# Designs tried in a protein design chat: VHH binders against q9lnl0. Part 23

Target 1, 290 residues: q9lnl0
Amino acid sequence: QLRHGFYEGTCPPAESIVGRVVFNHWDRNRTVTAALLRMQFHDCVVKGCDASLLIDPTTERPSEKSVGRNAGVRGFEIIDEAKKELELVCPKTVSCADIVTIATRDSIALAGGPKFKVRTGRRDGLRSNPSDVKLLGPTVSVATSIKAFKSIGFNVSTMVALIGGGHTVGVAHCSLFQDRIKDPKMDSKLRAKLKKSCRGPNDPSVFMDQNTPFRVDNEIYRQMIQQRAILRIDDNLIRDGSTRSIVSDFAYNNKLFKESFAEAMQKMGEIGVLTGDSGEIRTNCRAFNN
Below, E stands for the ipSAE of ESMFold2; O stands for the ipSAE of OpenDDE; V2 stands for 0.75 times the mean of E and O plus 0.25 times the DockQ between their complexes.

## First folded at step 10 (VHH; framework vhh_podentamig1)

Design g4 (at its last look DockQ between E and O 0.01; V2 from the best seeds 0.00; counts 0 for: pae E 14.0 > 2, unsure alone 64.0 < 65, grease 26.1 > 24.2, placed apart)
Fold by ESMFold2, look of step 10:
Structure g4 (fold): chain B 290 residues (1-290), chain A 117 residues (1-117)
Amino acid sequence: as target 1 above (290 residues)
Amino acid sequence: EVQLVESGGGLVQPGRSLTLSCAASGFTFSYYAYGWYRQAPGKQRELVAAIYGGDTLYAKSVKGRFTISRDNAKNSIYLQMNSLRPEDTALYYCAKELYDWGSEDYWGQGTQVTVSS
């Protein structure tokens, strides 16, 4: 079963080792938080938080990485470095799924987001199938999004916290928001700026939070209210009556957002987990044991 | 206007070769993964080959005989099919992305390959 401090008896330095590895990477590259948030979300919503996303494909077997929606997931080397050190100190003890969970929690705090505890005791999954990957696109309706989040146990408030909180850091490529650039209701100054930024070759990217792109804070919700959301899915949250008041609440109360985001991340990190004697403890996060 | 257009199919004798092409337009080609799928009469559509990240993937039944490639300058994906067998007879589809199977935006129209003496 998951509990706080699961490794205190079997690998006392587990969380501090992960924290140091994450800090070292974040200190050199502030985009680590966006990378780890996306990694955990893509892992957890696809058949649970079992690190199935981390499995590399082989010549004999595809994996979740074979799916194009996962092509933008990065930061696997951070998990590898933490695992390598953990295997030296506590062989075959700390799961890759727990490393992802702890690393993401720590990266959020480094980026100015909430500090929160996570329960640990996850074990690693034994399958990684491309056909299991079903992820929302950037133009889905609020109604479609509500149904998708409900199917994994999340209410509307949790959904708004995760969508906005997941987009307060990170980038979107111009090909994903051309509908926004053509929308006359988008803030005209930002729309003009994006038209210019998107003229370059090779599908340029922009920050989804135009004001505080490296901080986990409520600024994305303020951008939504100001008609400055980059992605259609984010703009839909302020336009739709079922989510509008929640967006406003977060935009005007950063503490409420941070508390809600922390609770949402805790809940997401416990979707479909393997515990006890289920699954395995991988020695290499990129491959099943054997 | 997203389009995937397959070509290069035909009737060939067993043991011969064909090259299938898929021309992509209406989106940033280099950003996505691609796959070739096939569907024989009465069977489900199956993945034959994929190209993603820095890697390729092949179904067991075609490994060593088929090669997927892409040309970012021409926005095209290719399937080189060598040592063709009668069981390779199928309608072959090019796909953008390896999920969301039910969306027509992710599939081309298909090109028929028939291997018969």
Scores: ipSAE 0.000, ipTM 0.192, lowest interface PAE 14.0, mean pLDDT 86
Fold by OpenDDE, look of step 10:
Structure g4 (fold): chain B 290 residues (1-290), chain A 117 residues (1-117)
Amino acid sequence: as target 1 above (290 residues)
Amino acid sequence: EVQLVESGGGLVQPGRSLTLSCAASGFTFSYYAYGWYRQAPGKQRELVAAIYGGDTLYAKSVKGRFTISRDNAKNSIYLQMNSLRPEDTALYYCAKELYDWGSEDYWGQGTQVTVSS
């Protein structure tokens, strides 16, 4: 039911409006790409791409945002702004799920990542339950990761593309990689750097990609090869025999990475989507209509 | 103690130039990415320029007019601002690692730039 140009007949300016909003935010803050990537991932891998992550919790009704692992997700104001403009021009037409998908795509391209098309026609979900949130931790083994990704229809290559693609622009709180700081196999200079960076209060964050943190490129994989992976999972990817060759290929072939990442993003954005008469079109992305 | 100290701001007429400086101390300077942000009254803080791994990026509004550079020997970041406009008026901040808006460790106190005829 998803199709390219879904809104051509109902809201022709839909993608342009989202793109413009994303660009304005990106222009002011290059971390927008990382924010939207994380948002889409945390939404899609939890019961599908239905914008359930966007629902605000209340004292009476908790939501997926209530879960600690989602506490650091950003970019909601971008989605809100896009939705607000869309509701003025095309009321009750463009879903929040599609806004997230389009916004993420555009932010990737702005950051020098691959340009890819997305099919649209998603509808918004009617459920946001904290108990549904099952996300992998930063110290997870490659075997566990592979199993998890396979359960949602992704192969090993796609997994490596998504993990690296997200981390090449992502940040990590110091609390997430204390095991790496203690790892003697980690690059000694980086280890020292991270120790200094993490001595500050309130659990500081660092770029997982230390060279090109605002670019969607293959640099994160080069860092893995150089023993400069920050998260344990990233280090495990280069050390594990099942993923080592994939990491190496991406590290030395940015074109290959970009192609693989584009495909992975397209696939991820279509996980468990609602179409047709399923779900709803929210007027406020942070709340169900009823 | 991590410190970032901005300087070089002032009042200038449109079309003039300014060079901002940021002196860093308390950490290994060469290990980090740096940037300049600005915040005008009533507006959100926005990225002006960034430098990391030898690469630079600029906000569209300043591209071609502003240049960010670094001197590792001096532990300093610079922002050359040419062809200044009234809309460039803001408090300019030097930033380390360009992410944590809530941490004082990543930001200096700022230097005021005012462009007015």
Scores: ipSAE 0.000, ipTM 0.275, lowest interface PAE 11.9, mean pLDDT 90
ESMFold2 (binder alone), look of step 10: mean pLDDT 79; pTM 0.800

Design g5 (at its last look DockQ between E and O 0.02; V2 from the best seeds 0.00; counts 0 for: pae O 12.1 > 2, placed apart)
Fold by ESMFold2, look of step 10:
Structure g5 (fold): chain B 290 residues (1-290), chain A 117 residues (1-117)
Amino acid sequence: as target 1 above (290 residues)
Amino acid sequence: EVQLVESGGGLVQPGRSLTLSCAASGFTFSYYAYGWYRQAPGKQRELVAAIYGSDTLYAKSVKGRFTISRDNAKNSIYLQMNSLRPEDTALYYCAKELHDWGSEDYWGQGTQVTVSS
């Protein structure tokens, strides 16, 4: 079962090895936090946190990576590096699913977000099917989003923490928010700036958090209140009566946001986990064991 | 209404090049992956090329000769086919999402490519 310190007896340096690998990458490239947040979310909400997202496709066998909804998921090399070191020290012991969970937790703290404990003991999934990928697009209604999050066990407050918290870092490509550029209710100065930025070739991208794009903090909620949200779903959170007060609470209380985000991330990291004798411990995170 | 419309097929001599186009409408284009599939008479349909995110995947028989690309501004997917061979003769389909494990969400009517002297 999941517990704190699962590897203390079988691989004592497990969490420190992952932490060092993550720190080394983050120190060179602050976008690591955005990459790992997206990786964990996309893994966990698709049939649970079993590292199924990490499996590479072949011409004969697609994987979750083959689906366009997983476009922009990156940072797999960070997981690979951590796994390589762990296999030298503790062969066949630390799951890829646990590496993703620990790495994401550590990257959040490095970016100024909450520090929180995670339980470990996850095992790796044995399937990665593109048909299992059922991710919501950026234009869904709040009502649709609430139902989707409810179906995986999350209440409205947890949903708002995950959506906004997941967007406090990282970028969105212009093709994903054309409806926002045309919205007369969007802050007029930002809308004009985005129109210019999005006229470039190759589907340019912009930061979702206009002020602190490399920090995990509540700034994204302040942007929502100011009519400066980039994605439609983020703007919907401030416009809809069922989520408006939660957005406001997070915008004006960074401590509340950080505590709520930590709790939400802990819950997300435990969706549908495989434990005990279920699944496997992959030796290569990109491929099933043979 | 979701639509995929292929064009650019035709009769061409071996060794020549051809560009297939696929125009997409009725959905958020950048949200999906795309593939080109082909089916020759008497053969099973096969994936020729796929584009997902910034990554591409090619069948062994076309690697180095064919190039898949996308233009998010034009909602279009392309297949550049160079050094065409008679064995490339097939009905070519554009598809929204890969098909190796199940039905695609949507798929076009196909465009015929015939490579013959």
Scores: ipSAE 0.018, ipTM 0.476, lowest interface PAE 7.8, mean pLDDT 88
Fold by OpenDDE, look of step 10:
Structure g5 (fold): chain B 290 residues (1-290), chain A 117 residues (1-117)
Amino acid sequence: as target 1 above (290 residues)
Amino acid sequence: EVQLVESGGGLVQPGRSLTLSCAASGFTFSYYAYGWYRQAPGKQRELVAAIYGSDTLYAKSVKGRFTISRDNAKNSIYLQMNSLRPEDTALYYCAKELHDWGSEDYWGQGTQVTVSS
């Protein structure tokens, strides 16, 4: 039911409006790419790409946002702004799920990542339950990760593309990689730097890609090879025999990475989507219509 | 020519405040993120604060005391340092982009901050 140009007959300016909103935010804040990537991932891998992550919790009705692992997700204001403009031009037409998908795509391209098309026609879900949120931790083994990704239809190469692609932009809280700071195999200079950055109270963040944190490129894989991976999972990818060659290939071939990442993003964006008469078109992305 | 010029450093007593400024030129200011780094004698350079768009990032050691800000109209970055401590003594650098891999294009000459009674 998804198709390219889904809105050509109902809301021709839909993708342009989303793109413009994303560009304006990206132009002011290059972390938008990381924010939207994380948002889409945290939405799609939890019961499908249905924008369930966008629902605000209430004291009476918790949502997926209530889960700690989603506390750091950003970019909701971007989706809200796009939705607001779309509702003015095409009321009750463009789903929040599609807005997230289009926005993420465009933000990747702006950050120097691959350009790819997305099929649209997604509808918004009617459920947002904290108990549904099952996300991998930063210290997970490669075997566990492979199993998890396979359960949603992704092979090892796609997994490596998505993990690296997501981590080559954005930041990680210090609490997520304390095990790495204690790892003698980690680059000593980076280890020392991170210890200083993470010193003291609170939980500051560092860039997972220490070189090009705002670019969607293969730099994160080079960092893995250099023993400069921040998260344990990233270090495990280069050390594990099942993923080592993939990491190496991506590290030395940015074109290959970009192609693989584009394919992976397209696949991820179509996980468990609602189409046709399923779900709804929300008028407010943060709330169910009823 | 890309240029970052720091200013505002000096000698201050513990508990006092100081504001550092960084004037940028030679590139589209709004396109980049910025950071303040510092290097104490015998220590490695460390990130103190970063700003990307309106979002900010701070090292634990300075969080709650330092504030990074930007003025796009003036192509400038600022670091407001309150409640200064002797351990804040360092050469402070303004950086275009948020990495420390070293390029003369990304760093200024630095401004010395000395906190001493």
Scores: ipSAE 0.000, ipTM 0.240, lowest interface PAE 12.1, mean pLDDT 91
ESMFold2 (binder alone), look of step 10: mean pLDDT 81; pTM 0.811

Design g6 (at its last look DockQ between E and O 0.02; V2 from the best seeds 0.00; counts 0 for: pae O 13.2 > 2, placed apart)
Fold by ESMFold2, look of step 10:
Structure g6 (fold): chain B 290 residues (1-290), chain A 117 residues (1-117)
Amino acid sequence: as target 1 above (290 residues)
Amino acid sequence: EVQLVESGGGLVQPGRSLTLSCAASGFTFSYYAMGWYRQAPGKQRELVAAIYGGDTLYAKSVKGRFTISRDNAKNSIYLQMNSLRPEDTALYYCAKELHDWGSEDYWGQGTQVTVSS
């Protein structure tokens, strides 16, 4: 069972070790928060928060990393470094799934987002199949998004907090928003800037939050209201009647956003978790035990 | 319409090098893992090399000899094959995404590599 302070008796320094490793990476590279947010989301919505995303493929066996939407997930080395230190201090004790959860929470706080507690006690999954990866694309309708989030137990407010909040610090590649560049309702100065930025090779990227790309705050919702959302899925949130008022509430109340985002992240981190005797405690986060 | 077109195969002597190319179209190339598979006569198709998520993967029999790379601007992947051996003789396929044999893969038609004296 998940509880606060799960490791207090079995690995007292667990959370402080993860926090120090995360801080050291964040101090050198402020994009760590975006990386860990995406990692946790992609792990949790695919058969639960069991660190299945971390498994490397082999020539005989693909993994979740083998499919396209996961091709851009990064930051696995941060989890590896935390796990290595934890195995020296508390062998076979702290799960990779808990490391991802703790690391993401800590990285949000470092980026100016809410500080919140997470429950721990997750165990690591025993499967990582490409066919399990069912992630929403950047152009899906609000109705499709609502159905998908409802199917994993989330209401509309939680969905809006996760979609927008997950995009307050990250980038989007130009190939993902060509439809936005062609949208005459998009802010005309931003459209022109994006057309210039997206010329050239290697599918350039832009920050999804044009004003505060390294801070976890409500600015993405203000950008949505101003017709400056980069991705179609984000622009749909301000255009659709079922989500418009929630976007407005977050845009005009940063405290409400931060509280809602914290609660949403807590809920997301508990999807389909393995506890007790289920799953395993991996010694190497990239591979199943034995 | 997804298309994968392999090229660069041929007959080469043992110990020599060859570069395979695969041109892709009909999908957003940069967002997919890509791989090279091969199938020798009478054997199962096997994954030779893959490029995914900023990493590469190689079969043990080719590690150190083969190098996979990708050029997102040209929607292409490449396989540099050095120190070729007769056992590398096979039909080489380009693949979108990495799956178990028989899954929903997008395969090219293949390019033949023959290593013989």
Scores: ipSAE 0.006, ipTM 0.414, lowest interface PAE 10.0, mean pLDDT 87
Fold by OpenDDE, look of step 10:
Structure g6 (fold): chain B 290 residues (1-290), chain A 117 residues (1-117)
Amino acid sequence: as target 1 above (290 residues)
Amino acid sequence: EVQLVESGGGLVQPGRSLTLSCAASGFTFSYYAMGWYRQAPGKQRELVAAIYGGDTLYAKSVKGRFTISRDNAKNSIYLQMNSLRPEDTALYYCAKELHDWGSEDYWGQGTQVTVSS
């Protein structure tokens, strides 16, 4: 089962190696935090945190990575580099699932987010099926979102923490918020800005957090209150009676947000994990051992 | 079409200063995050500095020495590089929208900075 310091007896440098790799990439590219957050979320909410998202598709065997909603996931090279180094010092010891978990944690802290510990001992899954991928869209209602998160064991507060925590460093393609650009309730200045930004070809992207897009903080919630939410779901969070107070609390209390986000991340990272003799330890995170 | 044209690079001795400029066109400049990257031979490209919404960020290796700024009226960003070191030697790129690392449309041709005694 999962425990703190799982690798202390088998691979003592495991977490430090991952941390170093993440730091090097983060220092070169501050968007790494958003990338890893998205990666972990897209992995964990689909049949658990088993690194199934990392499997490359083949012409004969599609994978979760083949799904359109996963096309924009980044950070695989970070996981690969960490895995490569780990395999040199601790062969077939550290799972890809644990690498993703540790890497995401560390990237959050680097971006000014909360520091939290994670239990380790995850194993890698033996299945990666596109049909398993069921992700919420950007225009989903709060009620639908709540239902979806509850189905995987999350309460409303945890949901709000995860959505905002991810979006405060995330980006969105223009195609995802055309309904917001047409919404007269949206801040007029921001609306005008987004219209101009989205005139470009190839479906441009914008930061969902227009003030601090590289920091994990509560700024996204403040912007929700200011009618400056970009995605419909974010706007719905501040408008819906079931989530309004939570958004407000996070907006005015960054400490509370950070604590809640840390807890949420810990919970998310433990969804449907494989332990013990279940699954496998991949030698290549992009492929099953066969 | 997005165009980014870097200038200001050159050969300098350690401890000297350079100012890089990037002229941008083909998009609404003021609405996008902009940044500077650099790539040394045999090394990976790395973010040097970025600016968005008044927020700036710097690589640890250049913090306190480099300053990024922008002039929206001129569709330009700048990188003031002080106290240059040999390890700063690289091809410096201007970048639009920092989240798309792999898109060629977001990069200029680069300007060479060489720091050598």
Scores: ipSAE 0.000, ipTM 0.257, lowest interface PAE 13.2, mean pLDDT 91
ESMFold2 (binder alone), look of step 10: mean pLDDT 82; pTM 0.826

## First folded at step 11 (VHH; framework vhh_podentamig1)

Design k1 (at its last look DockQ between E and O 0.67; V2 from the best seeds 0.00; counts 0 for: pae E 11.3 > 2, unsure alone 64.4 < 65)
Fold by ESMFold2, look of step 11:
Structure k1 (fold): chain B 290 residues (1-290), chain A 117 residues (1-117)
Amino acid sequence: as target 1 above (290 residues)
Amino acid sequence: EVQLVESGGGLVQPGRSLTLSCAASGFTFSTYAYGWYRQAPGKQRELVAAIYGSDTLYAKSVKGRFTISRDNAKNSIYLQMNSLRPEDTALYYCAKELPDWGSEDYWGQGTQVTVSS
């Protein structure tokens, strides 16, 4: 099944190849960490970590990419580049699901986040349906979010680690937080800044972590406490009694956050995985082998 | 509040080019995928081209001849149609978010393209 070092015997350079490809992209563009975090989360919470998100639609068959909540997912070319190199060295050996998992782990470490091991041995899914995509929007209640995360095996602490950790390095488009700009409890200096930043066409974006937007650290939780969260869901975490103390714990203790985030990422990377003889090893991550 | 308005259709001779436009309003333009569909009389509506994120998709019958693009500053989606053929004659629609089975996304009113003579 899943184990550490799954490819040590069948494709010894697998993890180093992925790491090099990720580093080369990250060195040129520090937003790679945010892209890969979002990619893995959107893949794993939709019928498990089976790389179903990577499947391109055809004119006759839509895919998860056809859904609007996934329109902003990017970084697929990083996975393609890693897969291309791996197919030259170890044909039909390393799954696209494992590439996503390894790439995301490596990008977190590059951004100053925790360094952690992941188990490998995932196989790729045979299904990518738009109707399977059930992603929460940025304005959901904490209670709704707790129920959704519980349904995939996560407790409240893990949920808070994933939501905040996933938002410590990314951007949000102005259309997603117009309710926050109207909120009288939001920090008044930040509200004024956002009103100016959000003027103009093309739905501008801002960093969700206003202080350390390129580092995976606990700063997002300190921003939540200061009423500076960009997204409604992030502000809800500090307002709601069921999550407030966890937000405070992470804000106070960066080491606790990093340990909790690493554990949460390890658990997320194992949701609903296919192993053994299930699924396939795609030769092209964008298409089923058919 | 939500509107998609197609334009640019018309009568054109085979081999000529035409550009269709779709102006979007009443919603956040940049966060959605978009498609151009067409429906000839008596036929099912079919996807012609789609743009989602940085990627594009084309039907086999139009690949190499048609190009979809978007301009987020103008809240607009375009379909450049080159080397038009009589079989391209149809009512062309712009759609927000690619439909799945059994659901409808918002559609425009359509713009007629007729390739004849």
Scores: ipSAE 0.000, ipTM 0.391, lowest interface PAE 11.3, mean pLDDT 87
Fold by OpenDDE, look of step 11:
Structure k1 (fold): chain B 290 residues (1-290), chain A 117 residues (1-117)
Amino acid sequence: as target 1 above (290 residues)
Amino acid sequence: EVQLVESGGGLVQPGRSLTLSCAASGFTFSTYAYGWYRQAPGKQRELVAAIYGSDTLYAKSVKGRFTISRDNAKNSIYLQMNSLRPEDTALYYCAKELPDWGSEDYWGQGTQVTVSS
């Protein structure tokens, strides 16, 4: 089972190595936090945190990467670098699933988010199937979202923490929020700005958090209150009676948000994990061992 | 309505080039992966090339000769085929995502490519 300090006896430098790799990448590119958050989420909510998302597709076998909603996931090179270093000092010891978990945690902290511990001892999955990928879109209703999160054991507060927290960093392509640009309830200045930004070719991207896009903080919820949410789901969170108070609480209390987000991240990172003799320890995170 | 429409196929001599196009509509184009498949007479459908994010993959038989690309502004996928060979003759399909084997949810009608002297 998962435990704190799982690698103390087998690979003492495991977490330090991952942390160093993440720091180096983050220092050069502050979007790393958003990348890793998205990676972990897209991995964990699909059949558990088993690093199945990391498997490259082949002409013979598709993988979870083959699904459109995963097409924009980034950060694989970070995981690869960490894995490479770990394999040098601790061969076939640290799972890719744990690397993702540790890396995401560390990237959150670097971005000013909460510091939290994670239990380790995850193993890597033996399946990566596109048909397993069922992710929510950016225009999903709150009711649908609640149902989806509930199905994996998350309450409404945790959902709001994960959705907003995940969107307080990173970008969204213009194609994802055309409905918002057409929404008369959206802040008029922001709407105008977005229209201008989205005139560019190749589906430009904008920050979901317009004020602090590189920081893990509660700003996204303030933006929601201000009618400045980019994605429809974020706007829905403040408009829906079942989530409005939670959004408000987070918007006015960053400490509460950070605590809730930390708890949510820890819980998410433990969804459907493989432990003990289940799964495998990959030597290459992009491929099964066999 | 989700729609994929292939074009650009035709009859060419060996060694020549063709560019296939796939026009997509009815969904958020930029958020998906795409692939080109082909099916020759009497053979099974096979993946030729795929693009997911910024990554691409190719069948061994076409690697170095074919190039898959995308234009989000035009909601289009392309397959540049160079140094065509008779064995490249097939009906070429554009697909949204890389469907699991047995799934044919989002395919176009296909465009015929015939390579013959």
Scores: ipSAE 0.016, ipTM 0.313, lowest interface PAE 7.5, mean pLDDT 91
ESMFold2 (binder alone), look of step 11: mean pLDDT 79; pTM 0.795

